# Ledger of designs, part 80: VH-VL binders against q0aze0

Target 1, 268 residues: q0aze0
Amino acid sequence: MKIILVNNRFKENTEKKAQEIAGQLSALNVEVIIDNGLDEPYAGTVDFIMVLGGDGTMLRAARRYGQRAIPVLGVNMGTVGFLSNIEINELAEYLPLILREEYSLEARMMLEVAVFQQQSLLTRVFCLNELLLRSNSPRMLSFALEISGQKLEPYRGDGLIVSTTTGSTAYSLSAGGPIADPQLDAFIVTPVASHIINKRPLVVSPEREISLHLLEEREAIIGIDGQIKMDFGAENRVLIKRAPHPLLMVNLKAKPFFTSIDRSLQRQ

## First folded at step 4 (VH-VL)

Design c8 (framework fv_bermekimab)
Fold by ESMFold2-Fast, scan of step 4:
Formats: sequence, C-alpha cells, structure tokens
Structure c8 (fold): chain C 268 residues (1-268), chain A 124 residues (1-124), chain B 107 residues (1-107)
Amino acid sequence: as target 1 above (268 residues)
Amino acid sequence: QVQLVESGGGVVQPGRSLRLSCTASGFTFSSYGVHWVRQAPGKGLEWVAAISYDGSNKYYAESVKGRFTISRDNSKNILFLQMDSLRLEDTAVYYCARDLYYDTSGYSPYFDYWGQGTLVTFSS
Amino acid sequence: DIQMTQSPSSVSASVGDRVTITCRASQGISSWLAWYQQKPGKAPKLLIYAASSLQSGVPSRFSGSGSGSDFTLTISSLQPEDFATYYCQQANSFPLTFGGGTKVEHK
C-alpha cells in the first residue's frame, strides 16, 4: 500500500507531525510519500491520500490529486473546518479501518477552470470550492456572463463567484449565496456587491458551461479556492465546467452537514 | 538540490545588446515560474521580468519594457533575458529566481531560490 | 506601480537586541508580502512569505506581521549572522516591487 501524506508546512510543527505519522505508517508496511506543497504533485500510482490540516490543505490536495479517483481523507489538526472527517487524535483508532479499506466514499463535484487569451488556452486548473472574479482596484467591473451560450444582461459590481455545492458554505455564502447540500451537483453563481438590485444568485445544472469576460478594461483578478490568484483583463476569458472526476472523500464517521453549518452560523 | 546558475554577463557599450542565460537543475523546471531581478552596485533590488511555467505569460518592469525580452526553453531547463538598447542605468548584477509555488501563472510570486548573479557593466 | 517604503534605511544594533523593520505599501496588498535577507556579495534569501509565514530553515527569532498596507519584520534577539540588509517585496500585482532595503549594522 502506498499513501500520499499531504501536510501544510506553513503551520507550526506540521512537518514534524507528518514525519511522525509517516514513521507509524512505515512500521505497518505502508509506503509513504510526503507532499508539503513546495514540489510538484507525486506522479506515481497511489492507493490513498491522507490530508493533515484544515480546509486550506484539503483544497490544495483536491487541486493536485482530486482528478485521479483516489480516496482522500481529511484529518483535522485543530483548525475549524468542514472538509475533515476525523481529528488527529483519532487517527490511531481509525488506521486499521483505513488499511482494510473499511470506509465509504462521498463524491464531491469539482470545477474545471480554463483561462484563455483570445483563442489561446493560457492555463487549466481544477478546484473544489469556487472561482472568484473580483476587481483589484476601487473601480467597479463591467462583465459578461454566458451560460451554455445564453448571454445574460451585463453585470456591474465588484465581481462574481462560480461555486460548487461544496463551496456554497465558503465565499459564496459570505456574498449572499444559498447553502447547498454538498451531495447535489450544481453550479452556484453569486454576484459580489452588484450595482443592479435584481441580480440574484443562480443555481444551474452542472452540465452547463459558464463563461466570463470583461466588457471594459479594468484591473481584475480571478481567484481559485482563495489560494491561486491570476490577473484578468479585457483580452481574457474564462470557461468553467464540471471537472471530469469528482473528489472522492473518505467517510469513517458521520459528519452532520446541516447541524454543523447551523451551529457555525449561530457563532458568526 | 535546487540550483540556478546565471551566465552571459560582461562589459558592454551603450546601445548594444546582451543575452543572459540561467540554467536550472535539481527540480522540474517546466513546473515553475521564473524571474529576473537586478541590483545596481550598492543599491537595492529591482524586479525586471517574469515568465510563467509554460512560457505563455510574460511580465516586465516599466524601465525595461520594449527593450528586454524574457523567454525559456523547458526542454533544456534554461531561462533567457535578451537585453536590447542597453543603457548605463542597466548596470547591475542580474539574478534569476524561482517562484516558491509550482505550476502557477501569476500566483503571488515569492522567490525561494536565487542564482549567484551575473554582472553587466559598461566599458570605462 | 505599487511603491514599497521601508523604514528605517539603516539601524545600528548589538547582538541580543530586538530589531524591528517596517514596510509600507502605497496601496492595499492584503498579505501578499515577503521579506528577504541579503549579506554582502551574496544573493538574497527568503525569510518570510505571505506576510507572516516562516520559510523552512529560517530561525524562529524572525517573524513577520501586518496586512493591508503596513507590515513589520521582527528579529527577537539579534545574532552575529543577522547583520545584513533586509528587503520587503509585494506580490499582490505586477510589476513586482521591492522596498529600498534596511541595513542592520554593528553599533
């Protein structure tokens, strides 16, 4: 058995904890590959991915490995989050189940984001939560949104979020989007500080293609899962569609989504 | 072991051209954005140019736009800076530097590894 | 372009001193700031990125703080190897810009 152990080296002692866990797994005859975020993703065959950290570390793991159809387990390291399934102090208890493949998988849709300059593909990236288009200056954006070739009335405002259902509780929620059951597949399109009073969040089929481009030259950026930032100008367009594979999240214990989000909202 | 080695610096005359090279080893060059940063003798650091991991995006400081061209050859692990219409104010040690994060195009660059630098000066 | 202003331009310090260097951006850059150390005749070395994240292998006496437009690098207890010039760098937008540098020198 070969496991990728993804850690967040930007947290104190996370590298040391990753080495300790790697040693424990090696003692159980498991080959361990450590991914601390600085090098390119491991290219070889692997059986399981264990993510040590909070939601940010899980988002990075999803971008790197989410399209490989490999089970991914989130192990919380003491940060608040929605994407982990067990706590670090529970890992020893659950290791035998992991090694015997005694767990269920939950499929979470991902976005495929393709950025173009005119007709040329500049980059393609995958993400679990959302793409954010936002102004990078005090000036409002004017931009066009197309959904499967249907051209909507122009948007004016600070930006737009195109989210998965998993991302419905992330930035989309803060911008006024709905809370969505992550077991549903859908795009959630949420305006950011729109100057048009009747622009509402949209919930659209995951089979649709969403495209965005600026109608006026502005300083804008696109953000992916709050971690990747790219300059976006009037010469650019972005195409968003459902990624070919969902992220396969490991369930070792029940995690009640709606009661967890309700509790979180009461604490805000 | 990550290593960046600059070459091509030397003594030039104003208005001439010079091409700098930076050879990368110890990492997958084609997965990283790379930059040129210069430093005039006794002065501070000045970012000059950047190129994305796949060569599709290029960025330049205002002081060099239209005169310098950044390029890369991923098959040979080499970064280039073509410097045309050289001026006395281009006198500096030129460093190549690697983005901290891989497989990105314009994601908040920080420079985790730098070469030793190559000096560009003008004849006395 | 985003202007990066460092203060002070130089500071005289003794081993064991707490040293504070500040960096101000001419516009908001969120947390997209790095700090570098440069010794005479050497290439710069990354100390801190994303305003407060300590680079691997860098001693814990170095710390960064701040967000928006005001940032600070702190050396809690200066060591002999820390006498160097320090630079901040904004990573918010192109063109990338550095501060003018702060030279930490012997008293």
Scores: ipSAE 0.000, ipTM 0.424, lowest interface PAE 13.2, mean pLDDT 85
Fold by OpenDDE, second read of step 5:
Structure c8 (fold): chain C 268 residues (1-268), chain A 124 residues (1-124), chain B 107 residues (1-107)
Amino acid sequence: as target 1 above (268 residues)
Amino acid sequence: QVQLVESGGGVVQPGRSLRLSCTASGFTFSSYGVHWVRQAPGKGLEWVAAISYDGSNKYYAESVKGRFTISRDNSKNILFLQMDSLRLEDTAVYYCARDLYYDTSGYSPYFDYWGQGTLVTFSS
Amino acid sequence: DIQMTQSPSSVSASVGDRVTITCRASQGISSWLAWYQQKPGKAPKLLIYAASSLQSGVPSRFSGSGSGSDFTLTISSLQPEDFATYYCQQANSFPLTFGGGTKVEHK
């Protein structure tokens, strides 16, 4: 078995823990790779991904490795979040199950985000939570939203969030979006401070495609999972669709989403 | 069981070249970074060179940079050290060592398995 | 380059003694520090990694501590088989560097 440990090199405690766990796994004849947050993901094949840290680390891991259809386990290290399955102090207990591949998987829909400059692709990213379009100035944006070729009335506001159901408890929630069942596949389109007071979030089928572009020469940015940022202007467009592969999240321990959501939200 | 076996050492004249080999077995060689570490007689350990799991990254000590070349053949599970322009100060037992794990930075910091070493010495 | 200063260069001890070896890095290396044991005519053996993690198969009488620039290897109760030379090694960045070694010998 070959396992990659994903940690955050800017968090010393996770770095050291990754080293410790790597040594322990090696002692069990498990091949171990550590991704501590470098620019390039590990290019080799792995059988299992263990994420050491909070939701942020999981989001990064998902973007880097999610398209490979590899089981991903979130191991929480004292942070509050929605994406971890077990705690670091429980790892020893569950390690035998991991090695025997005795766990269930939960498929989580990811976004495929493509940003274009005219007809040229600038970047393509798979992400677990959301894409954010927002103004880079105190002025409102005017932008066009198109869903499966259907052009909606122009949006005016600070921005727009397109989120997965997984991402519904992230920035979308703060912007007034609904909390969605993670077991449901759907897009959540949440306006950010819309000029139209009654502008409501949209729940959109994962089979549809979402397109965004600016209607005015304004400075804007695209944000992905709150970690990637890029400039977005009138010459750009973004296309969002369901990623071809879901993230395969490992369930070693039952986590009651709805019964624990209040607790989790209060702690954030 | 993990094994590393060095070979190719011997007596050489200054300025000459020598090629060391390290044959790996008992693990997936292509998944691990590997290193050369040398030890002069009666002296301490000195890191010499490292190569990533796929050979894409190589690192050298300043003392050997430009003279030594580290390489690997993953299809044969062999690590090499081509030593050119050899100097008397290169006299040492040369060990190959395996990374405890692979770090995406291109190296693994800890050496959990070592070979028995091969001696490189000089004649006038 | 990161210089590793190891002290003492040698220590005379008896079986049962507590032995402490120190390693200082010329700059901060967080917990990227390993300790090795080497016996005459043999390859080094990994004892401690990540400053304080005990390598599998290594007796619990060995322990490592420290972070940043100052590190310590401790043998709580020296055994006959522990007479050897010990090296620290920084794993923070290239070039990898070792301490000068500490020889633990019979008193």
Scores: ipSAE 0.056, ipTM 0.640, lowest interface PAE 3.1, mean pLDDT 91

Design c9 (framework fv_bermekimab)
Fold by ESMFold2-Fast, scan of step 4:
Structure c9 (fold): chain C 268 residues (1-268), chain A 124 residues (1-124), chain B 107 residues (1-107)
Amino acid sequence: as target 1 above (268 residues)
Amino acid sequence: QVQLVESGGGVVQPGRSLRLSCTASGFTFSSYGVHWVRQAPGKGLEWVAAISYDGSNKYYAESVKGRFTISRDNSKNILFLQMDSLRLEDTAVYYCARDLYYDSKGYSPYFDYWGQGTLVTFSS
Amino acid sequence: DIQMTQSPSSVSASVGDRVTITCRASQGISSWLAWYQQKPGKAPKLLIYAASSLQSGVPSRFSGSGSGSDFTLTISSLQPEDFATYYCQQANSFPLTFGGGTKVEHK
């Protein structure tokens, strides 16, 4: 068995735990590949991905490996998060089940984001939470939103978020979007500081294609899962659709989403 | 347009305290780790301190550990460096710098944007 | 602490020359290395990150290579605006450390 262990080397506790776990897995004749996120993704065949850390580390793992249909387990390192299934202190208990493939998989949709300059494809990326279009200056943006060929009235404001249901508790929530059951497949389209007071978040079919472009020359950026930043100008267009594969999240332990989010929101 | 503007430098006496500020604009400050890097006159670059996007993790160079405190106010987009027990060896231009990656949960310590720097020097 | 040693400390070159600067880490740092350019009186500018990735807006005459403990920055054809001091920086572990710098000056 070959496992990729994804961690953040700059967090001392996570780095030390990654080394410890790699040693434990090697002692059980498991081949371990360490991925710290700064180098290219491991290109070889692997059987399982174990993510050590918080939601940010899982988002990075999903971007790098999510389209490969490999089981991904989130192991929480002591922070509150939505993408981890077990705590680090429980890993020893669940490791035999992992090695025997005695777990269920939960599919989480991902976005495919394609950025064009005129008719030329500049880049294509995948993400688990959201794409953010935002102003990079004090000036508000004027931009066009098109959903499956239907042109909406121009948007004016600081930006727009196109989110998965998994991303509903991330940036979209902070911008006034709804909390969505991550078992559902849908795009959530949430305005950021809209000039129009009645602009509401939209929940649309994941079969739809969403396109965005600027109507005026402005300084803007596209953000992906809060981790990738790209300049976006009037010559650019972005196309967003459902990614070909969902992220396959490992479920070893029942974790009730709604009571978890409710507890998180009541924290003071 | 990403901009970082340092302030608070000046002439101090050894053993005193000084607080530097770095005001950020043109990006989502709360999503980036930020650093202080200094450069003594005619010398090379020396990393001083770092703070994570949410302020929960702080790192210091051994030469300043216990004397300097890094902090941030995400509501005002300001990074601070509180410098206590200042020494002549702390004479330098102090730069604030942003991590390259838009990473809300970790560090990516390549510095893609820097401020113009603020000079900290000592009376003879 | 990881010590970063740059060589040479200075190099005299003419426009059109190929310039190579080396950086050695006291221990293995994988590809966690960046290169910066600094002109007199200015803040540093990121040129290369992750040992070989060219930063947006940086001319293609700049390239980085290496892994482990030995790294190089190459300027394939030196331009007038390239006379500056260059620094390497390891991003493997805290504390972050810079090389001593290499000054590229007129012949």
Scores: ipSAE 0.000, ipTM 0.430, lowest interface PAE 13.9, mean pLDDT 86

Design d1 (framework fv_inotuzumab)
Fold by ESMFold2-Fast, scan of step 4:
Structure d1 (fold): chain C 268 residues (1-268), chain A 121 residues (1-121), chain B 112 residues (1-112)
Amino acid sequence: as target 1 above (268 residues)
Amino acid sequence: EVQLVQSGAEVKKPGASVKVSCKASGYTFTSYAIHWVRQAPGQGLEWIGGINTYTGDTTYRRKFQGRVTMTADTSTSTVYMELSSLRSEDTAVYYCARTEYLDYGDFVDYWGQGTLVTVSS
Amino acid sequence: DVQVTQSPSSLSASVGDRVTITCRSSQSLVYDEGNTYLSWYLHKPGKAPQLLIYDVSNRFSGVPDRFSGSGSGTDFTLTISSLQPEDFATYYCLQATHFPLTFGQGTKVEIK
């Protein structure tokens, strides 16, 4: 069995813990590859991906490996998040189930994001939570939103979020978007701080294609899962559609989504 | 307009604790993390740590672990940094600063005005 | 900890001069997707620091075109093409690829 351990070098003690777990797995005759984000994604075949950290580490794992149809388990090493399934101190208890493949899988849709410059593809990335288009200055943006060929009235404001249902509890929530059951497949389109007109979030079919481009010369940024930044200008266009494969998340332990989000909102 | 406004200067004795506030306005508080950076007299900038304003998750530089606590109050859009067991070496201007990425801290874009903390006997 | 070293520690310059400041890290700063988390800040006594350049070469909103960043891996440069009176300040680079975040020691740009 071959497992990738994905960890976050930014978090103190995470690398040490990853090495400890790798040693434990090796003692059980499991081949381990450690991915700390500094090297290119491992290109070989693997049977399982274990993510050690918080939601951010899971987002990186999803972007790097989510399209390979490999089971991915989130192991929490700090605060409670929405993408982890078990706590680090529970890993030893659940490890026999992992090795015997005694778990269920939950499919989570992902976004495919393609950025163009003058009709030339600049980059294509996948993400689990969202794409954020935002101004890189105090000045508001003017931009066009098109959904499956339907052109909406121009948007004026600080930006726009195009989110998966998994991402509904991330930046979209902070911008006033709805809380969505992550078992539903949908795009959630949430405006960011409209200055003149309070526009409502849209919930649209995941079969639709969404495109964005600027209507005025402005300095703007495209953000992917809060981790990748790209400059976005009037010469650019972004296309967002459903990714070919969902992320396959491992479920070893029941995690009640609605009570968890309700409890989290008490912090807000 | 993005603005971070910090509490006023503090004078403390060695061994005491200080709690500095940083009130955010002009943006969605829980969409950005807040980091703390200090500058001691005649020295450079030193990163202390940061807080994810949505989850409350904190990351501290090891030398401050056990002495620093960062908290966020979403109802008032305010982040607090408490530093305990103060030493003369903790005399510095303390800054809060915003970063776009909640779980990481790519760079810091907007800064508070700074809070001078003086630790003397 | 990843060490970040700036050079020079100080320099004297006149208005209109081209100024270059270098920042060297003890380890590569390349992260996932090739992103490199190296930023530059301007700091004046009694004022908050301000962001100039992020992700090696991107100017922050409102930062004049005379400021530019370049570099890769472990070696980075901030260039001011034509120094203005308001540019006399201390400059810091920050690496955010490795924990803990570390600033360079600073480069003071003084009037000649």
Scores: ipSAE 0.123, ipTM 0.658, lowest interface PAE 6.2, mean pLDDT 87

Design d10 (framework fv_inotuzumab)
Fold by ESMFold2-Fast, scan of step 4:
Structure d10 (fold): chain C 268 residues (1-268), chain A 121 residues (1-121), chain B 112 residues (1-112)
Amino acid sequence: as target 1 above (268 residues)
Amino acid sequence: EVQLVQSGAEVKKPGASVKVSCKASGYTFTSYAIHWVRQAPGQGLEWIGGINTYTGDTTYRRKFQGRVTMTADTSTSTVYMELSSLRSEDTAVYYCARTEYLDYEDFVDYWGQGTLVTVSS
Amino acid sequence: DVQVTQSPSSLSASVGDRVTITCRSSQSLVYSEGNTYLSWYLHKPGKAPQLLIYDVSNRFSGVPDRFSGSGSGTDFTLTISSLQPEDFATYYCLQATHFPLTFGQGTKVEIK
């Protein structure tokens, strides 16, 4: 069996713990590859992915490996997020179930983001939470939103978020978007500080294509899961659609979504 | 208008603790992380650590581990940095600064005005 | 720790001069997903630092066109094409690719 351990490069304690876990797994005849994000994603065949860290580390793992249809388990080291299933101090208890493949999988949709300059593809990226379009200056943006070729009235404001249901509790929530059950497949389109009072978040079929472009020359950025940033100008267009494969998240422990979000909203 | 407003100057004895506040306004508090950076007299800028305001996750530079604690109060949009077991070498201007992404990546855009902490016996 | 070294540590210049500051890292700052996390800051005594350039070459909102950044891998440059009176300051680069985040030691630009 071959397992990838994904850890957070900004937490030295997480790197130490990853090495410790790798040693334990090697003793059980499991081959371990450690991925801290600095090198290219492991290209070989892998049976399981264990993410050691918070939601940010899971988002990186989903971008790197989410399209491979490999089980991904989130293991948190103390700060409970929405994407982890077990805590690090529970790993020893659940490890035998992991090795026997005694767990269920929850499919989470992902976004496919394609950025164009005129007609040329600049980049294609996958993400689990959202794409954020925002102004990179004090000036508000004027931009066009198209849903499966249907052109909406222009948006004016600081930006827009196109989110998965998994991402409904991330940036979309902060911008006034709805809390969505992650088991639903949908895009959530949430305006950021819109100057048009009645621009509401939209819940859109995951089968649709969403297109964004600027209507006037402005300095803007698109952000992916809060981790990748790209300059976005009037010559650029972004196309968002459902990714070919969902992320397969391992469920070892019952973790009621609504209880978790309720606790998060009452945090100190 | 994005603003980070820090608490006033402090004078402490060696061995004491200091808690500096950084109050944010003009943006959605939980959409940006806050980092802390200091500058000792005659020295350059030194990164101390950061806090993800959405999750409460913290990361600290190794030399401050065990002495620094960062916390965020979402009800008041305020981040705190507490540094304990103060030494004369901790005399510095302490800055809070905002980062665009919650995962402590990339750059810091807006900075607080700074808080002078003087440690003298 | 990844070490970041600026060159020169100080320089004297006149208004209108072209100023070049170099930042060298002990390890590559290229992230596997195509980003290089290198930014530049301007700092004056008694004031907060200000972001000038992020991700090697992107000018921050409101920053004058005379400021530009370039470089790759381990070698990076901040250029001020025509120095103005308000540009006499200390400049810092910051790498955020590797933990911990590390600043260069600073380059002081002084009036000649």
Scores: ipSAE 0.068, ipTM 0.606, lowest interface PAE 6.4, mean pLDDT 87

Design d11 (framework fv_inotuzumab)
Fold by ESMFold2-Fast, scan of step 4:
Structure d11 (fold): chain C 268 residues (1-268), chain A 124 residues (1-124), chain B 112 residues (1-112)
Amino acid sequence: as target 1 above (268 residues)
Amino acid sequence: EVQLVQSGAEVKKPGASVKVSCKASGYTFTSYAIHWVRQAPGQGLEWIGGINTYTGDTTYRRKFQGRVTMTADTSTSTVYMELSSLRSEDTAVYYCARSPDYYESSGLFYFDYWGQGTLVTVSS
Amino acid sequence: DVQVTQSPSSLSASVGDRVTITCRSSQSLVYDEGNTYLSWYLHKPGKAPQLLIYDVSNRFSGVPDRFSGSGSGTDFTLTISSLQPEDFATYYCLQATHFPLTFGQGTKVEIK
């Protein structure tokens, strides 16, 4: 069995814990690959991914490995987030189930983001939460949104979020988007500080194709899960569609979505 | 326009605590992290730590661990830094600064806008 | 901790001079896909620091084109092509690839 341990290199305790767990797994004849973000994603075949950290570390794991149909387990080492399933001090209890492959999986849709310059593909990336188009200056953006060939009236504002249902509780929520059941597959399109009064969040079929481009030259950026930043100008176009494979999240411990989000909202 | 406005100067006795605020305006508060940097008299800039305003996750330089606490109030777009067990060597100007770090402190950041600074004097 | 060393620690210069400040890190600052998180700041007493250059070579909005950054791996430079009166200040580099974030010790640019 081969396991990737994804850790947050900016947390000293996660680096030490990753080394400790790797030693324990090696003693059990499990091959371990450590991914701390500094190297390219591991290119070989992997049986399981264990994420040691919070939601941000899970987003990196999803971006790097989510399209490979490999089970991914979030192990929290601090504040309980939405994407972790167990706490680090519970890992020893659940490790035998992991090694025997005795767990359930929850499928979470992902976005495929393709960025073009004119007609040339610049990059293709995947993400679990969202793509954010935002101004990189005090100036508002003017941009076009097209959904499956349908051109909407121009947008004016600070930007736009195209989110998965998993991302509905992330940045989309802060921008006024709806809370969505992560078991649903849908795109949530949420304007950021729109100056057009009737621009509402949209919930659209995951079979739709969404494209964005600037109508005026502005300093703008595309952010992907808050971790990848790309400059975006009037010569650029982005195309967003459902990724070919969902992220397969390991479920070892019941974590009711609705009671979790309800508690979170009471604290805001 | 982007602004970070800090609370006013403080004079504290050794052993006391100080809580400095940094109020953000002109941008989406939760899209950026806020970090704290200090400069003691005659010395260079020293990074203290930062907070991801979206997740509430904090990262502190080891020498301040156990003495520093950073918190964010999303409703007022304000970050606080509390430093306890103050000593004379904590006398410094403390700055808050904005970083484009949304979810994970992956190193995809720099400090683009800074608060005006808060002088904290610890006198015996 | 990753050590960041600037050279020189101080220099004296005249208006119109070309000034070069170097920053050396004890470990590579290259991150995933070749991204390098090294930034430069100008600091004057009584004022907040100001961002000049981010990600090695990108000039921040509103920063004059006399400021430029270059470098790779562990060795980086900030160049001021023609020093102006407002440029007499202390300059700092910051590495953000490794935690903890570390500033160089600073380079003071003084009038000759």
Scores: ipSAE 0.052, ipTM 0.596, lowest interface PAE 6.0, mean pLDDT 86

